# VH-VL binders against q86iv5, part 12

Target 1, 237 residues: q86iv5
Amino acid sequence: LDSCSICVDFVGNSLNDLLNIILNSGVIGTCGDLCSAVPGGQIVDTVCDLLCDYVGVDEFIKLISDVDPDPIYICEKISVCKTNDNAAASLDLVQINPQNGTVGGTFTLSIAYTVTNTIATGQLAFNIIDPTGNAFGDAVLLVQQSPEQYTQQFQFQATPSEQESFPNGLYTVQALVCEGSCGSPHPNTYTLANGTTTFTISGADSSSMSGAGSFSGSSQSTQTGAASGSGSGFALF

## First folded at step 19 (VH-VL)

Design aa5
Fold by OpenDDE, look of step 21:
Structure aa5 (fold): chain C 237 residues (1-237), chain A 120 residues (1-120), chain B 111 residues (1-111)
Amino acid sequence: as target 1 above (237 residues)
Amino acid sequence: QVQLVQSGAEVKKPGASVKVSCKASGYTFTDYVIHWVRQAPGQGLEWIGYIWPLKGRTGYNQKFQNRVTMTRDTSTSTAYMELSRLRSEDTAVYYCARVPLYSSGWFDYWGQGTTLTVSS
Amino acid sequence: DIQMTQSPSSLSASVGDRVTITCQASQSVDYSGDSYMNWYQQKPGKAPKLLIYAASSLQSGVPSRFSGSGSGTDFTLTISPVQAEDFATYYCQQSYRYPRTFGAGTKLELK
């Protein structure tokens, strides 16, 4: 596993824990004091300790205590993740299947993009905006992606939850390729490419309010070669 | 072969101190954290604390706070646990165990245990 | 502290039987898709021996008749078929946070 990925994963997963420790603990004098209090087993303690030692406990606490803590930015600041201000990419395809679905149905989002200058640390992100303006989405960490064509697929089930009710209507998908965290106000963050598509959901059956929509994001990175498919005109904005 | 060899049985009076050793062999000492666990007669297992071999960082169960001191000697691959102000309730078998640094935190190898008897 | 409730405290079985031991944590011991639960076997006068780590991973050298399952707060150790050498005390242990805590143990006895 790449050290950058480990860092981002750790900070992302443990950010709230770290913040709680910082806020609720008295004087944290050492990285050990901080990291030993973080739940998640020995590996978490070890990773935390390693990362904290890169910058020292004071700087580490400062980064974690930022008003808008960004795991990618934090890992860049501690020099575990790299940055590339010249990163460049284009979006080739944003497709959702089916284009017309029903509540409870499974949708597959496919995003194809081309890196033209290395993405050092970034994201492939998407947002789905429902007819009411509520948005949900996900992101994949991109680490040292060389110039090449990439494809990512996401799946979600349109099962109503506390987070998303999946009303009937027109949905908008926004896809973004970024250096850094998409939408982050921090330095070394750039939107490299964006695109949109739409799909519809009909037949809202009110009955199946069953539990938490498990986003089983199976990130299958398939390096698919140049299939010349007759692409319906995605307006790349 | 991985081995953790502990010092022999101890008999102490209340108020005394005991220092138990745990000598590691058969692996890289600095790649594992040493933990200490005790077991009172006929009872379950109680975690005492840990020590990082390279940095010497320690974490203790609050129950033992200010009575337990863990140390290590990297040159001899030996960990030490000292328990002070002994009480009858401290009568137990004390174990050292190792935990890999990059693991979910399981105790994969244990010492043979050191019996401590605290009696008047 | 995370309390570990182990059940049953004791059980009797015959060689060849299927045995199930449960452990419930007072809070979830999951982190990043993994469960930080371990199982140990202890025989009289001996140190505990690791059987299962990360809820379901079999320790090297441990027979396949031992298996672990579960996530969140509820975990299970299964022994099937029970062998003569399996009569011992079993402990669950969480490694999610400090202090590390163990279940009270389950004594498996020969019927």
Scores: ipSAE 0.699, ipTM 0.881, lowest interface PAE 0.7, mean pLDDT 91
Fold by ESMFold2, look of step 21:
Structure aa5 (fold): chain C 237 residues (1-237), chain A 120 residues (1-120), chain B 111 residues (1-111)
Amino acid sequence: as target 1 above (237 residues)
Amino acid sequence: QVQLVQSGAEVKKPGASVKVSCKASGYTFTDYVIHWVRQAPGQGLEWIGYIWPLKGRTGYNQKFQNRVTMTRDTSTSTAYMELSRLRSEDTAVYYCARVPLYSSGWFDYWGQGTTLTVSS
Amino acid sequence: DIQMTQSPSSLSASVGDRVTITCQASQSVDYSGDSYMNWYQQKPGKAPKLLIYAASSLQSGVPSRFSGSGSGTDFTLTISPVQAEDFATYYCQQSYRYPRTFGAGTKLELK
């Protein structure tokens, strides 16, 4: 793991705790005051303190307290992650298999992309929009992706849950390659390429099913270069 | 190879202070946090606080906040815990233990313990 | 503060038995897919010894007859088969937030 990935992972996982501490504590004079209150054991306290001390507690609080705090942007502002305003990429393939599946079935989304100017810190992200307009998705952090061709896979099971019932019908997949966090309004953020595909689900009425729905992220990466990823989340862009 | 060697037993009167040392060897002192834990006779373990040798930062269990001071000397790889305004309830074995900075927070090595007796 | 409830407070077993010790935290000690629960063994007159960290990871030099499991608020230490040297007191400890807290201990005694 590199320091950029460590920073983004920490901010992404601890952002809500940090916001709650900042908003409810009133006076925070040191990084120790802030970071010792963040749950998650010694590793979280250590990373928080190192990042906070690097930029200074007042600037760290300001970055976390931003109206739309963005883990990648925060880590770029403290210079742990680099930016490239001239990053460029194209999407070569956005493919989902099977294209016709069933509720409870497993779907694999394959994305191939070509970087033509280095992505310094960005994302490969996707949204899946169900027939009713409800959406879910995920993203993978891209760090220092040099000009080359890359592939990535995402996998999920269509298991109904309160968050997504997986109704029968046509689903739209939207994929993005970005410098910065996809969909973010912050500086140094660009959508470099986008692509779409579709699939269908047929089967029993999903409104009659109960259970948990979650992503089973891919444990396998087929990239050249630095990458990090463990699927779980909801990405709208 | 990793060792935490603590200072010897202490006998004190109520109202006095005690300072316990914990000398580390066999590892890079500043890569770990030193925690202090005590155990009254026949009782369980109670966390007192920590010191980060790298930064000198401390954090204390609120129960001890007004009576405990933790310090370190990085040149001798030694941590110290001072407990003031001693009471009979402070009679216990005091342990230092280390925690890796990049860990979930387990105590991987412990000192041998320092027995403190507070009696009137 | 996170209260830790160990059960049972004491347990009698014979060499060769399988024993389980449970630990319940008053709130979840999970963070980002990891469980911040640790287990220690302590023999009379000795410092505690780390057995299990992060709920299920075995410390170097600890026999494989020790195992840990659980997540959220409920954790289990299992010893199978129990050996003569395993008669001791066992503590769970959360490292999720400050202050760090320990269970009250479970004394494993020879039947």
Scores: ipSAE 0.530, ipTM 0.813, lowest interface PAE 2.1, mean pLDDT 88
Fold by OpenDDE, fold request of step 20:
Structure aa5 (fold): chain C 237 residues (1-237), chain A 120 residues (1-120), chain B 111 residues (1-111)
Amino acid sequence: as target 1 above (237 residues)
Amino acid sequence: QVQLVQSGAEVKKPGASVKVSCKASGYTFTDYVIHWVRQAPGQGLEWIGYIWPLKGRTGYNQKFQNRVTMTRDTSTSTAYMELSRLRSEDTAVYYCARVPLYSSGWFDYWGQGTTLTVSS
Amino acid sequence: DIQMTQSPSSLSASVGDRVTITCQASQSVDYSGDSYMNWYQQKPGKAPKLLIYAASSLQSGVPSRFSGSGSGTDFTLTISPVQAEDFATYYCQQSYRYPRTFGAGTKLELK
């Protein structure tokens, strides 16, 4: 993993812990004082200490304590992640399989996009909007993506949870390619491309509520060549 | 071969201080954290604290915070633990151990231990 | 502090047996899909020796008859088959947060 990915991963996973430590601690005098309180073993302490030392403990605390803390933005501000205000990309394909599924079924989302100017630090994100208007999704961090074609796959199981009940009906998928965090109000954040598709869920299979919808994003970057399959009407908006 | 060699046994009176050394060899001293752990006779293991050899950064178990001082000499690859205001309850074997900086925090190599006896 | 509870405190076994030692943490020691639990062996008059790290990873040079499993709060060390040299005291240790804490130990004795 590159340093930017390590930074974003650390901040993303430890943000709440860091914030809680800052809020509940008295005077934090050093990066060591802060980082030694963060759970996650020696590796978390080491990464925290390194990142904190880039900007100093006061600036690091300020960034973490922001009203809308964004891991990508924080890592950009500490100069571990790069930015490119001229980043450019287009969305080529958004596909969900199957197009008609059932509750409890597994769905595969495939997104193809073309980078035309380097994405320094960004995201490939998707949102799924259910028939009631509830939304859920995921994102993949993009670091130093050069001009070329990319494909990303996401898999999710439509198992009801506290976060999503998976009602019967029409679902809308929104895909976004961004410089920075998609939807973030922070500087150096831009939506580069977007697209939509739809799928349907029918039939309540009454099987047991235990499945937390684990989005296993297997980032298999397979550079597979352009197979011209004749599938149905992708409306690129 | 990785080695941590500690100083010899100590006998002290209550109220005295002791300084134990741990000399590291066979690896890059600054790429690891040195931890200290003690074991009272017939008892379990108790964590005391750590030192980062490169930065000199220390962390202590609150139980010992006012009595323990950890230092290092990078030129000799040696870590030191000083414990002051000794009590009979401080009678134990004291161990140094290393932890890789980029690890989940396991103690992969240990010193042979230093026996401290505190008696009147 | 995270309390570590080992069971049993002592166990008698014969060479060739399967032995299981358990360790329970007072809170989860998981972070980002990994478990921050380690196991050590200690023989009389010797320093502890690392056996297992990250709950299930075998330390280099440790025999494959040692294995670790578990996540969250519940962890297990298994020795199978037990050898004559395995009679010792075993400790679990969490490296999730400070202070580092150890279980009280399990003494494995020859039956």
Scores: ipSAE 0.875, ipTM 0.969, lowest interface PAE 0.4, mean pLDDT 92
Fold by OpenDDE, fold request of step 20:
Structure aa5 (fold): chain C 237 residues (1-237), chain A 120 residues (1-120), chain B 111 residues (1-111)
Amino acid sequence: as target 1 above (237 residues)
Amino acid sequence: QVQLVQSGAEVKKPGASVKVSCKASGYTFTDYVIHWVRQAPGQGLEWIGYIWPLKGRTGYNQKFQNRVTMTRDTSTSTAYMELSRLRSEDTAVYYCARVPLYSSGWFDYWGQGTTLTVSS
Amino acid sequence: DIQMTQSPSSLSASVGDRVTITCQASQSVDYSGDSYMNWYQQKPGKAPKLLIYAASSLQSGVPSRFSGSGSGTDFTLTISPVQAEDFATYYCQQSYRYPRTFGAGTKLELK
């Protein structure tokens, strides 16, 4: 895992905990005071301490306490993630299979895109809008993607939940490639490409509310890159 | 070979202080956190606190707040735990243990333990 | 603090038996798909020895007859088949948050 991914993952997963600690704790004097309160074992404490030390505890708290805290932006501000204002990409394909499905069925979303100028830190995101206008989706972090064609697949099961009931009708898929977090108001965030497709769901049975739609994003990054085995030790910093 | 070697047994009176040492060898001292755990006779394990050898960062169990002080000497790869205002309830075997910085937080190697007896 | 409830407090077994020890945390010790639960063996007059980390990962040098399972709040240590050297006290420990806490222990005795 690269440092940027580690940072974004940590901030993303621990953001609520960090906020709660900041709000409920009195004066936080050190990075150690803050990070020792964050759950997630020694690794989370270590990563937190490392990131906090880059900017100091006051600046770190300020970044986390932003009105719209964005993990990617935070990691860019602490100079762990890179930015590229000249990033460029195009969307090649947005496809959903099957195009006609049923409630409880599994759907596979395939998104193909071409990077023409390096995405330093960004996202591939998608939103699915149901016939009632309710939306759900997911995103994958993109770190140092060089000019190349990429494909990402997402799978979801159309099992009714509190978040999505999967009514019968026409669904719209929106796919986005972004530098930075898609839809974020922060600097160094740009939508590079977007596309849409549609699919239908039939046979909505109202009865089984139980299943949390777990998006298992299997990112098969076919990195054809040659495994040059240089054992560069995890020199984080 | 990784080793944590602790100082010898101590007998103290109530109200006194004790300082236990833990000398590390066979690994890079600053790449691990040293934790302290105690065990009263016939009882379970109780976490006391930790020290980061590189930074000198410490964290303590609130139960021991203001009575425990953890220090380290990086030149000798030695960690120290001092416990003050001793009570009979502090009678226990005290262990140092290491935790990798990039781990879920397991104690992979332990000292042999230091027996502390607090008696009038 | 996270309370760790370990059961049973003691059990008797014969060599060759399958033994199961359980540990329940007062709250989930899961983070980002991982479980922050560890198991230790302790023999009389000795320091604890790490057996299992991250709920199910076997520590290097530990026999494969030891296994860990579970997630969230409920965890299990299994010994199968039990050997003569396995008669000891076993502890679960959470490393999810501070303070670190241990179960009360389970003493495995020869039947």
Scores: ipSAE 0.876, ipTM 0.967, lowest interface PAE 0.4, mean pLDDT 92

